# VH-VL binders against Increased recombination centers protein 19 (IRC19), part 39

Target 1, 188 residues: Increased recombination centers protein 19 (IRC19), of Kluyveromyces lactis (q6cq02)
Amino acid sequence: MVLIKSRKSIVTATNVCINSSSKFYLTEEQVQSLGDKEFLTASYRRFLRMRQFISKRQMVKESYTTYLRYKFKIEDFELKRSKLLSVSGMSAMDFRSSVQKSLCFLIKAFSISDAYSKDMIDDSHKCKKIIKNLLTVDYHRNRIINRSSNMYQYYRKDFTFFTDGQNIGLKQFEENLMRLNECLGTRL
Below, E stands for the ipSAE of ESMFold2; O stands for the ipSAE of OpenDDE; V2 stands for 0.75 times the mean of E and O plus 0.25 times the DockQ between their complexes.

## First folded at step 17 (VH-VL; framework fv_disitamab)

Design e3 (from q2 with heavy chain Y110H; at its last look DockQ between E and O 0.33; V2 from the best seeds 0.00; counts 0 for: chain humanness VH .566 < .582)
Fold by OpenDDE, look of step 17:
Structure e3 (fold): chain C 188 residues (1-188), chain A 121 residues (1-121), chain B 105 residues (1-105)
Amino acid sequence: as target 1 above (188 residues)
Amino acid sequence: EVQLVQSGAEVKKPGATVKISCKVSGDTFSSYRMHWVQQAPGKGLEWMGRIIPIFDEAYYNQKFKDKATITADKSTDTAYMELSSLRSEDTAVYFCARGDWFSYGYSFDHWGQGTLVTVSS
Amino acid sequence: DIQMTQSPSSVSASVGDRVTITCKASQGISSWVAWYQQKPGKAPKLLIYAASSLQSGVPSRFSGSGSGTDFTLTISSLQPEDFATYYCQQYDSYTFGGGTKVEIK
C-alpha cells in the first residue's frame, strides 16, 4: 500500500488518545439484537463520535464527516470492489463484521497508551498512517471533483471518476485501499 | 470455524533445511498475526517469531533469528517457517498460532495441530 | 526481553481443589498476559487473555487476575479434565512462562 508522507497532510500526529474505547464499540448484544437499519445507525454514530480524535482542526473533522457520509449513505462498496478488483460476486465478509472491523481499525488508530505493547503501538501507528493517507487523498479528490460543480456524489457513487485517465493516481490509491479491505475484511 | 492446519511430520538429517506450512481457514488470514512456537520434547513453549501477512513484516525471537525464516502467502492464506542448518537440538514440535491484529487481545486464540520435526543422523 | 517466571513448576491436586498458578514478569507489562492450557500431544488452548478476560467457551471456574508484574491463574474447583500443563505469556515479546503441570494427587 502506498503511503503518502507529507507535512501537508490534513491529519496531524497530534490528536486525543482514546483511553477507554469501550464506549465506541457496539456490544455483542447490540450487534445481535439490532436490525440492519438500527445497526447501521448505531455504527454511524460511533464513527461520528470518533471525529474528535481525528484532529483538532475543524477542516479535518469536516473532511472526516464528509467521508463518513459518503461511506454510509452514498458508496456502493460492492460495486466499487468489483470495479477496482475486477472481480465478480459479493465479498465473502459479513457486512456487520466488516463495519465493526472498520470501526475497530479507526479506534485502534487513535488508541495509544503507555501500557501498550510494542506490537500494539506499531499497529496503532500503522492504522493511523493509513487513515491519514485515506483522508488526505479523499480531501484532494474532493477538491478535484468539486471543480466540476457538485459532481462529487455522482463520481463517487458511479465511480466514473476512475475511468478518467487524468487521475490514475487516485484510482491506484483506491485499488490499494480495496486490496487492504480484502485482506483485513474492512470497509475503509 | 477457524482452523489452522499444519504440514506433516518431517524427518531430516543434520545440516538439512525444512519448511513447514500452516494454512488458515474460516477467517481472514491477513487480519491476524501468524506466530510460530517451538516445543522441545518434554519442555515448555518457546516463541520463535511472527509475521504480519498484510505487511510482510516478520519479527523473530533473538534465539531463532538465524534458525527460522517466517513467510506468508496471502493468496493461499498460508504461513511458512523454514528452519535451516538443522541440528538434533532442533528436534521439536512446532506450532503455528494466530494472534489478533485488530483487537488488543494479541493472545493466541487458535493453534495448529503442531508439526514434529525430527533431526537425526 | 521480558522474562516470565511461573510458579509452581508442578502442583498435585484433587478434584474440587482450588488451584492457583502465579506468573511474574521481569518488568511491568500492564495487563497483557494470557494463559494457556496444554494437554499431552495437543496444542495449547487459550484460557485467559488480557490478564482477566475469559476466552469464549472456557469454563467460569477459570479466572485470571493481576496487573503490572504479578499475574495469577485460578481454577476455583479443579475438574478431571483440568489436569494439564498451564502456561502464562506476555504480549510484549510473547515470552512464555516455564509452565505449571497440574497433576492428580
Scores: ipSAE 0.757, ipTM 0.892, lowest interface PAE 0.9, mean pLDDT 90
Fold by ESMFold2, look of step 17:
Structure e3 (fold): chain C 188 residues (1-188), chain A 121 residues (1-121), chain B 105 residues (1-105)
Amino acid sequence: as target 1 above (188 residues)
Amino acid sequence: EVQLVQSGAEVKKPGATVKISCKVSGDTFSSYRMHWVQQAPGKGLEWMGRIIPIFDEAYYNQKFKDKATITADKSTDTAYMELSSLRSEDTAVYFCARGDWFSYGYSFDHWGQGTLVTVSS
Amino acid sequence: DIQMTQSPSSVSASVGDRVTITCKASQGISSWVAWYQQKPGKAPKLLIYAASSLQSGVPSRFSGSGSGTDFTLTISSLQPEDFATYYCQQYDSYTFGGGTKVEIK
């Protein structure tokens, strides 16, 4: 076992995404065997628990919570994927596996130890930068969105902004993020 | 099921260049890290370097820094290694390997079949 | 970089024997060690990762232990298909041990 010291209270395992039974991880047994409602509840609780490790600043914590609610309650990931990548059909990764890998991505971003290898430290740094950029873009998007029902549908549910030419920077970001998701098997 | 399929054996003269390919196939995602390993005849395994294709970031064992160039094309899920200024001591089997970023940390859980490069006069 | 000194370089053994292979790292590497099996003309196969975790599909007669600098691979009851060369690897700089050839006695 590695002795791990961290400014945050995350316990880091040697193979971080396997057989972790802590409050912060989804085990393979949970992914394979939980009922659908129990899986979603366990998943959401673990993502929400990560708030304290992502930032000490309350504004960032609130932005993260808003992002989570959007991802769990509103976003049609498969529709977004198909429009951004101009593909038909479902993604190759199983839904539950992609949720587990997304959680592990977050855990890696904010777990670091002097006992980590050089590549493990590098990956943690990369994950952290990606998460911080993601939240910054999401915060900007949310402040711009008109809260009328028509504008909400335009930006939040049907992804028509991918084709209207008005939001080129946001479209480019979402395309790049979706290609990263394809590479890693995540649903960020 | 993930498979790494390497290009075929090569016979080269001293001073030549060879480029070996390693294509990831199956119903899984693109590899996050692709590694290259040399095994000289009758010898052990020696790590040469790796690439992170999504970021186009290569890192080398110092011994091979001036011999090997590692690249990737993420659109085809293919990694490449070019060996330059070949000499007889470069005769070896060259393996590609991957480690799944999430599943097993950084160990090499899948390997290509190997590519024999023979350098002879 | 971190050197991995693997012992023994060779062992002659019979089916049913217990075989123990060791690797020593030149500095502490916590549990970042993998073990591979390689048969002639074939690619290496991952057996053990993170010092002690058994790879999927690998028989339970294989086990790994150790931490810090000293690591061990054990085959509890050698089978005919286990005659091969075994390598340890640390994954801070990816250095392999020199290998251990397990041969028929």
Scores: ipSAE 0.578, ipTM 0.789, lowest interface PAE 1.7, mean pLDDT 81
ESMFold2 (binder alone), look of step 17: mean pLDDT 89; pTM 0.926

Design e4 (from e1 with heavy chain S103R; at its last look DockQ between E and O 0.30; V2 from the best seeds 0.00; counts 0 for: pae E 5.2 > 2)
Fold by OpenDDE, look of step 17:
Structure e4 (fold): chain C 188 residues (1-188), chain A 121 residues (1-121), chain B 105 residues (1-105)
Amino acid sequence: as target 1 above (188 residues)
Amino acid sequence: EVQLVQSGAEVKKPGATVKISCKVSGGTFSSYRMHWVQQAPGKGLEWMGRIIPIFDEAYYNQKFKDKATITADKSTDTAYMELSSLRSEDTAVYFCARGDWFRYGYSFDSWGQGTLVTVSS
Amino acid sequence: DIQMTQSPSSVSASVGDRVTITCKASQGISSWVAWYQQKPGKAPKLLIYAASSLQSGVPSRFSGSGSGTDFTLTISSLQPEDFATYYCQQYDSYTFGGGTKVEIK
């Protein structure tokens, strides 16, 4: 069951347990045995399956899907990281691990159960808020890009479009998100 | 490998305050929960409280709410616990432990070596 | 607050024995239970999380089971290095059981 709290909130699936949902997780065996392409495809599918929990609103689902496509097909995460954090070299985080943690993050955000502990519930709420903000900002970002240029993929990849003073808020958000990723080991 | 290294043993008088530290190395600090656990001599484990460094949110066992203050310094990857108004009953080994909210279901996957606090007249 | 009642408080066993430790929660907590091993003068070590998941590096002779209110840690064949004190823990308020000391018979 999915509960809609408000137009601005993430819908919560009440019958999903993050630790027992094989439908949404990759097993450790799968993570170890799958090739790169298969791993990414399998991961992408699982991210897509989460659409049903993010919102009943088509617009929000589309935003989420667009963001996933960006993350999986367009974004150069390491390049983005290097630019935003002014760091050199590759992240120490394993790629597959970071994808799994990101998926776990989403599952945690979209799931709720009466059997969860207090801290689990609190974490879920925090994850929800983060995802909400992320998608909201992404929506606005895309609006700005579409308004100013047809070079959507280019600007989403190099972020040079958001270095001006008018879009400094977007830049700051991306920086903060990247810092969050550094802390969590995710690649949101 | 993640390591939690605690400060050394302390000997205090009744009424005194002590602050013990737990430094994390070999892994992320800010996103994890840092827990503190008390173990009196010859007794079991008792959870005291935890802090989430990234949010700077501490939560306490009601029993220790007025006894312990848990803080974290993200710049040094160090968690702290201050014990106030020390009594003989506070004599114990205190452990810091890390909880992973991603994979380990909030269990404590890493532990410090423990810090003995002795309160005696 | 959720209480964890652990039994027995102590057990004498021999190498090769099957050892079973039980933890009962005062209310339903799904599968949110962990098990720890502690040796004298050392910090506890995580063995089982989420009631039945084996921590990496822990021998397969250790297993956990249970859901709701009743949880069990089993050592299928006790080894010399397994003589220690074991604790259960629930995730809601992080309370521990009273502990079970496994001693050599």
Scores: ipSAE 0.685, ipTM 0.862, lowest interface PAE 0.9, mean pLDDT 88
Fold by ESMFold2, look of step 17:
Structure e4 (fold): chain C 188 residues (1-188), chain A 121 residues (1-121), chain B 105 residues (1-105)
Amino acid sequence: as target 1 above (188 residues)
Amino acid sequence: EVQLVQSGAEVKKPGATVKISCKVSGGTFSSYRMHWVQQAPGKGLEWMGRIIPIFDEAYYNQKFKDKATITADKSTDTAYMELSSLRSEDTAVYFCARGDWFRYGYSFDSWGQGTLVTVSS
Amino acid sequence: DIQMTQSPSSVSASVGDRVTITCKASQGISSWVAWYQQKPGKAPKLLIYAASSLQSGVPSRFSGSGSGTDFTLTISSLQPEDFATYYCQQYDSYTFGGGTKVEIK
């Protein structure tokens, strides 16, 4: 599917090539035919494997893992979407397809090779900047939340901060991210 | 199954403008690079430019930079190309095509049916 | 900036013939070459990408080869449905070759 040539030195300072093998990618067969539990398990495992390509720093790896757990186990994405976009009803994008596309976004973000065309390098760079900004914002949010359990409910569960005018910058970030998800068919 | 459906043929007078649409169904429009290709009658293919819809980022062949304007509407999954100050030399079939990072490394794996634009007095 | 010089401009051939079409880039482009087939009044169809990789559903009689500046498309045994015009394209900056019309003799 993805024309990528892996370098032997996967963890080098600058160039990381991710092979699109079955270990890193969700096939159309897997999306269409796995049971719900098996699909979630396969998906989570693949996102977790991406941790090694995001950063060499342990702190960033742990922040990423914490974000993954939140997205898979806690976040009510459809509630978040409906409150941010002021819409009713479910997303138009199929859940399993959106998970697959989110994984592909990460693969694109961290797959870099000297053999890539200029357009492939440009796309990788754009995706990488989005992911790094996302993790930075989430790191800031975690520091605020650690001050009380009410902050967790406020920022992570019911999303009350969207409406009270006290977090305009964070709301704008979440709104932009949600509109990006709508355009790309992702669930970042 | 992805399809690119273009707007119908147009007949225009010199000096007019035309706006050709290319609607994408199936798959995710914003993740593609959308390209436009000119084919003059009896001639070969010539790349005109492309857009990255999610970033609203267009890039043009220098030959067409003052002739064509490429845009995208993510809410309708439609790419557009507007040709200004039409001359008889602009008479051609215009194709849209897509490129996707994960499918064939941005080669043009899907094409619209083409739109004939005829410029005559 | 990268020109693709395609030859020949036309080929008269019979069913069963081997047909070879060449495309030369004005500078090195690695393997970023695609080949397209176009029938009259129809949109082009992708045959070969990355110089030598066959598009899904394309018959195995089509093959591509080359790297750097010199690329070829080969039809090993021409079939009636293969009479068409063929274009190479480098897709680092998206220039096409001039085309090769394959006609029945």
Scores: ipSAE 0.208, ipTM 0.702, lowest interface PAE 5.2, mean pLDDT 83
ESMFold2 (binder alone), look of step 17: mean pLDDT 90; pTM 0.933

Design e5 (from e1 with heavy chain S103T; at its last look DockQ between E and O 0.33; V2 from the best seeds 0.00; counts 0 for: pae O 2.2 > 2)
Fold by ESMFold2, look of step 17:
Structure e5 (fold): chain C 188 residues (1-188), chain A 121 residues (1-121), chain B 105 residues (1-105)
Amino acid sequence: as target 1 above (188 residues)
Amino acid sequence: EVQLVQSGAEVKKPGATVKISCKVSGGTFSSYRMHWVQQAPGKGLEWMGRIIPIFDEAYYNQKFKDKATITADKSTDTAYMELSSLRSEDTAVYFCARGDWFTYGYSFDSWGQGTLVTVSS
Amino acid sequence: DIQMTQSPSSVSASVGDRVTITCKASQGISSWVAWYQQKPGKAPKLLIYAASSLQSGVPSRFSGSGSGTDFTLTISSLQPEDFATYYCQQYDSYTFGGGTKVEIK
């Protein structure tokens, strides 16, 4: 059993609290002081460790890992943002802060504590629902991408979102997710 | 710097309705929760309710659930509170405030300047 | 709802004094308490969140402590700009304490 100690509680393997051990969380010192390569490596490792709390199903764990690799290795987030929101300016978001906040969003989704207030519990459930929906949408996106190399270019590189059939739902989800990112300072 | 700007003071008759606005300006609309707080003359602070604009989800203090209606317009970065069936005891300053989701607490880190509503016959 | 009993209701103090304000919750609320300062005619200003965390830009003479039901705001050396009313607030139903007016002695 994995015992995760935090400022909030001593927990079992199924109960992960915010500000758990340094293996799950990016400290402010890490955000400010690490070199760029070290920061990306530390960030990726922390996101990867969260997969054990997202699902017990290996297929979902693999899908999550594939999504992480895309986000870290390939995605041009600022191009995606500009296309989805029809804006020309760059995000005011600090990159490292956005990564830290994205990790915190994921931790909130899967952290459980009897010490949480009603709104903290509600936020955890909302974050969890958003992450699960994100993975479901990513599953459907991968089916589209696997049909054609053109679709990979459109959806992963150029961010050209079609509106016919079920594609309008994907576009609307991506727009809503980007607006959420703007509100919360995340890069989900 | 994020700033919350509220609509101006209002004088109303008993039985009237008033709608107070709270516009978030500067940067992006950064508030996850928008809260409303009443302060009667010479009295303390009383929480009235809040909205989560992303979900259009309002939650109210039971005391105010039949008095206040809280809404938000994400396109204008503006939260609203409507007070109905005004009575003299509704005379107060009404503050909007935002709740931060990231800093691990649910404190109100930014406040509007307040809107005085005076109910007099 | 969780009630917050704040004491004292007022305190008379001189510049340089140490001022202590307490809040007691009607049930356990972990560390989910904030402290606010309000000057006449102005909006409240956040000082302390999560019982003991100092908000950015707030002077270090302000400190908070407590967990469970008993919470304390301390001003270690009162300054002229600190004469104001102070409120605690719990995060579960957002109830405020009754306030503590800090006045010039």
Scores: ipSAE 0.589, ipTM 0.799, lowest interface PAE 1.7, mean pLDDT 83
Fold by OpenDDE, look of step 17:
Structure e5 (fold): chain C 188 residues (1-188), chain A 121 residues (1-121), chain B 105 residues (1-105)
Amino acid sequence: as target 1 above (188 residues)
Amino acid sequence: EVQLVQSGAEVKKPGATVKISCKVSGGTFSSYRMHWVQQAPGKGLEWMGRIIPIFDEAYYNQKFKDKATITADKSTDTAYMELSSLRSEDTAVYFCARGDWFTYGYSFDSWGQGTLVTVSS
Amino acid sequence: DIQMTQSPSSVSASVGDRVTITCKASQGISSWVAWYQQKPGKAPKLLIYAASSLQSGVPSRFSGSGSGTDFTLTISSLQPEDFATYYCQQYDSYTFGGGTKVEIK
């Protein structure tokens, strides 16, 4: 499991709830009718709209935004997957589906309501914890990256740290996250 | 296409235990909720409980908490339900069903064919 | 636990008829209701999820509506293959309604 117990998580908006989740979803019609670029842009916008639920702290919002930018514009997810899981070939996962599921995952994290079932609440809590851990680790990663401009390639593109034996905790986290993505069909 | 295939019909004596299986094929298993639903002859549907295989976490209807034990084997994509201390009232068709967490929420999008458990002296 | 009161328990109808089935929740559950069709000797089949979303492959004559406590399944024009028992289900504790048997008049 990806969950790391930390009291110093940068995600602190534990009581934020999305009352109208439909605003943050793409409709099935949109998913089917939009081109790839338009779909990604529309999805990205919706992820950005979620900033308000991540934290009231500007620093955390910036971290979240930075992570989104990385995920949408920079990260080679398949490359990362192949290196972490030691698998060849591309994932059989549908790209659009994985993006939608990821958005759903994030929405679930902030959709707690007293009217919801135990399972809904539990799911929301689990998602929230995963997001907290993810952003916390990413914050830490960025601090390391800022030590040297060359470290960006090391940690964000080439994933050299997967093989150099350094930052074992970060590698383990990424492995677990990737396994989670494999199970859920997400690309967190 | 996702298919749920359940084990065959069972005939048991009162007091006995029975374990029925539900194998999932054509889709992922670990992250979905596997549910069990009881249907007595000529009666409606009653939810019994569910398991999340990836977490190995089962949750039960209070009515069935002492009756049913739900487990999952991730290596074989199979969910199980054990019914203990069988009584005539436990005679029913039992369905396994899958819940897609992302797409269909907390509904049941796929169902097994059902397993008839008959308890008779 | 949330209770689902389904009505009617049975309805006699003819091909082409409009059929309406209702479920009332004991408390507000937003749009967290699903509808199923079950034919004799078969497993239930998901028709509607999230109160109004049509499951893939389900004919458009089926529709769901409602929010809060009152939910409705509507068959706009009953077809021969639609004679079956229908169940509502709430997401909170996975409770089913009592069922509605749609029979041929």
Scores: ipSAE 0.221, ipTM 0.710, lowest interface PAE 2.2, mean pLDDT 88
ESMFold2 (binder alone), look of step 17: mean pLDDT 90; pTM 0.933

Design e6 (from e1 with heavy chain I54M; at its last look DockQ between E and O 0.25; V2 from the best seeds 0.00; counts 0 for: pae E 2.6 > 2)
Fold by ESMFold2, look of step 17:
Structure e6 (fold): chain C 188 residues (1-188), chain A 121 residues (1-121), chain B 105 residues (1-105)
Amino acid sequence: as target 1 above (188 residues)
Amino acid sequence: EVQLVQSGAEVKKPGATVKISCKVSGGTFSSYRMHWVQQAPGKGLEWMGRIIPMFDEAYYNQKFKDKATITADKSTDTAYMELSSLRSEDTAVYFCARGDWFSYGYSFDSWGQGTLVTVSS
Amino acid sequence: DIQMTQSPSSVSASVGDRVTITCKASQGISSWVAWYQQKPGKAPKLLIYAASSLQSGVPSRFSGSGSGTDFTLTISSLQPEDFATYYCQQYDSYTFGGGTKVEIK
């Protein structure tokens, strides 16, 4: 076996292991101390670095990148939450902590090693299943949007798409994902 | 600051059942691993099992799988352990403990105060 | 299940002494070991996680080392509040070592 090792990660024929370094994680200091622009830039870079671990398929990498752009540039998370859950007020988890936890969720999904304990492997499988389902649903959503000549290329901020009731399965998925975010303190 | 508060001491006869509670405050209960640990008088620590409340998923030490039932109630942020068919050798202090699912929290970084269960004929 | 063999079972020591406690796993477990301190009548307290990482609020006189199967907890200069029983634990099946009681000499 030929092993490719780097300072940032260890990649073997049987597993992918992401070392806990500042290049892959948001530290508590970064969450607390960075200015808003610097925090968003550091966060986006870390999510982009994970692209190489999500899939070797270029189509999936592009879908993931499109989803990231939606989350960082288009989505109004608090409005989406209020509409899907029929609630008012802000989510319990603050913005920066929820971004940090979302990154940790993604790292758990795709950082896996034969040196991990049973619970670490089980966690990785659970997170990976959720992320892959999310990307599959997002791919289908984008196909529906792109095939409509009258729709914008990007998702609506106000989420009137759900009000019309035309995509019940997508609405149910988005609601379930938002309830998971409430449980975990994430912004997936 | 996360705190775990357990129900009070119990005295039981052989054959009885006891249910111990562990209420969590100051954190996100759904994202924890909630563990139970037995310490018999004068003895060491022995892991009994754990539950992940978010998935309602319990896993047991083989020694205790027919003795203990571990559950969680996300609406009250409370973990429970029920011990059935009590015998005198079940006399012990029972601890609940927490691992935070996100922060490599597979170690037990917060513990309840312990619940003494005494089984006497 | 992975067994943890902890030694010694007890240590008689004086304030200021260096104390070393060892755990050996029955098979390789990488760095997935924690160390706990327990005083009589109290719940255990986490000292070290992931073999060598110091838990927040734990004095720097405590340190951990090891990987694979052999793990060590060291108290560099024993203090009066350190007289307690110490346990190692592995994260794969969560088994504890048998404990090491640190006593006044």
Scores: ipSAE 0.432, ipTM 0.743, lowest interface PAE 2.6, mean pLDDT 81
Fold by OpenDDE, look of step 17:
Structure e6 (fold): chain C 188 residues (1-188), chain A 121 residues (1-121), chain B 105 residues (1-105)
Amino acid sequence: as target 1 above (188 residues)
Amino acid sequence: EVQLVQSGAEVKKPGATVKISCKVSGGTFSSYRMHWVQQAPGKGLEWMGRIIPMFDEAYYNQKFKDKATITADKSTDTAYMELSSLRSEDTAVYFCARGDWFSYGYSFDSWGQGTLVTVSS
Amino acid sequence: DIQMTQSPSSVSASVGDRVTITCKASQGISSWVAWYQQKPGKAPKLLIYAASSLQSGVPSRFSGSGSGTDFTLTISSLQPEDFATYYCQQYDSYTFGGGTKVEIK
């Protein structure tokens, strides 16, 4: 996995810790009883509620929100996966499970304090770093795309920037992120 | 389906050393933590330690820090636990278990069948 | 280290009964609790993770609840195959509860 070290990272360590993480989870009953649309809406709301833990900076919150909107409303994840991993089949991971795992990933990143054990702290830090890199790269990606065109959403939807040799670093990052998703069962 | 297969039962004398293996098949090895759990006869479960095979990093319950050595071979998808200076109190069934890394948490979703270690004079 | 106090240590019940097992953590651990079932001579089996999430393949009669320090495993209607020992576990230091043996009345 490629980690981008930047002093201008949009995700800072000065985040508010989630005190009651349970409210950010969907119950099994909800997961089983909700329709697809309702499930996605409920999940999306929970992701949005977590924006306050990403950063105190409004710009970062907006970046996060924009990314969520992309992930939930714009991105064809399977298409992206197929292009990045050169696979023809769909992921074996259940869609709802992957969303839940992604939510759990974020919760883990921002709900662990120094009072917890080494493993939980370490994992939380790793999750934070991944989120930091993800949002940082997304921010830069947006800047690059917007500089060249006002059709950011279309390029990102069609993944046209993958074929641009000048954006090889972005492609590599996305590829690594997709591999991470394959490993974890997430859809970050 | 993920399977964890442990080595067979062991009978040892006090003071001896035993090494138990746990082979993982049907799933990824590097993206999970491999745990070891002790269960004395008629008693409950006690976590001993874990290893992250990818990083070859082991972490132990303080109680077992001087008793157990946990290792992993990524080339064979096998985790090991060595128990030294065996005493009668070490007589137990030892389980290996697999735990998530970044996903739902730290629950153990897969378990080996257990290895009985008997320490007797 | 966080301790998990599980109760009761044993319970006698009949088929069809509602069975409730509780675990109390020595400190707040959010929803970082799992529940396992173990039958004699077998390895434990994961039932519930993250306090209330049902593991795939586990019957819906099993449910988990709780957050912070108090956690509960419930079997809504005990079946013959449910007679076993159950354990809670906290994620922080992987500590298990003392176990609860569910026996036939």
Scores: ipSAE 0.401, ipTM 0.764, lowest interface PAE 1.8, mean pLDDT 88
ESMFold2 (binder alone), look of step 17: mean pLDDT 90; pTM 0.935

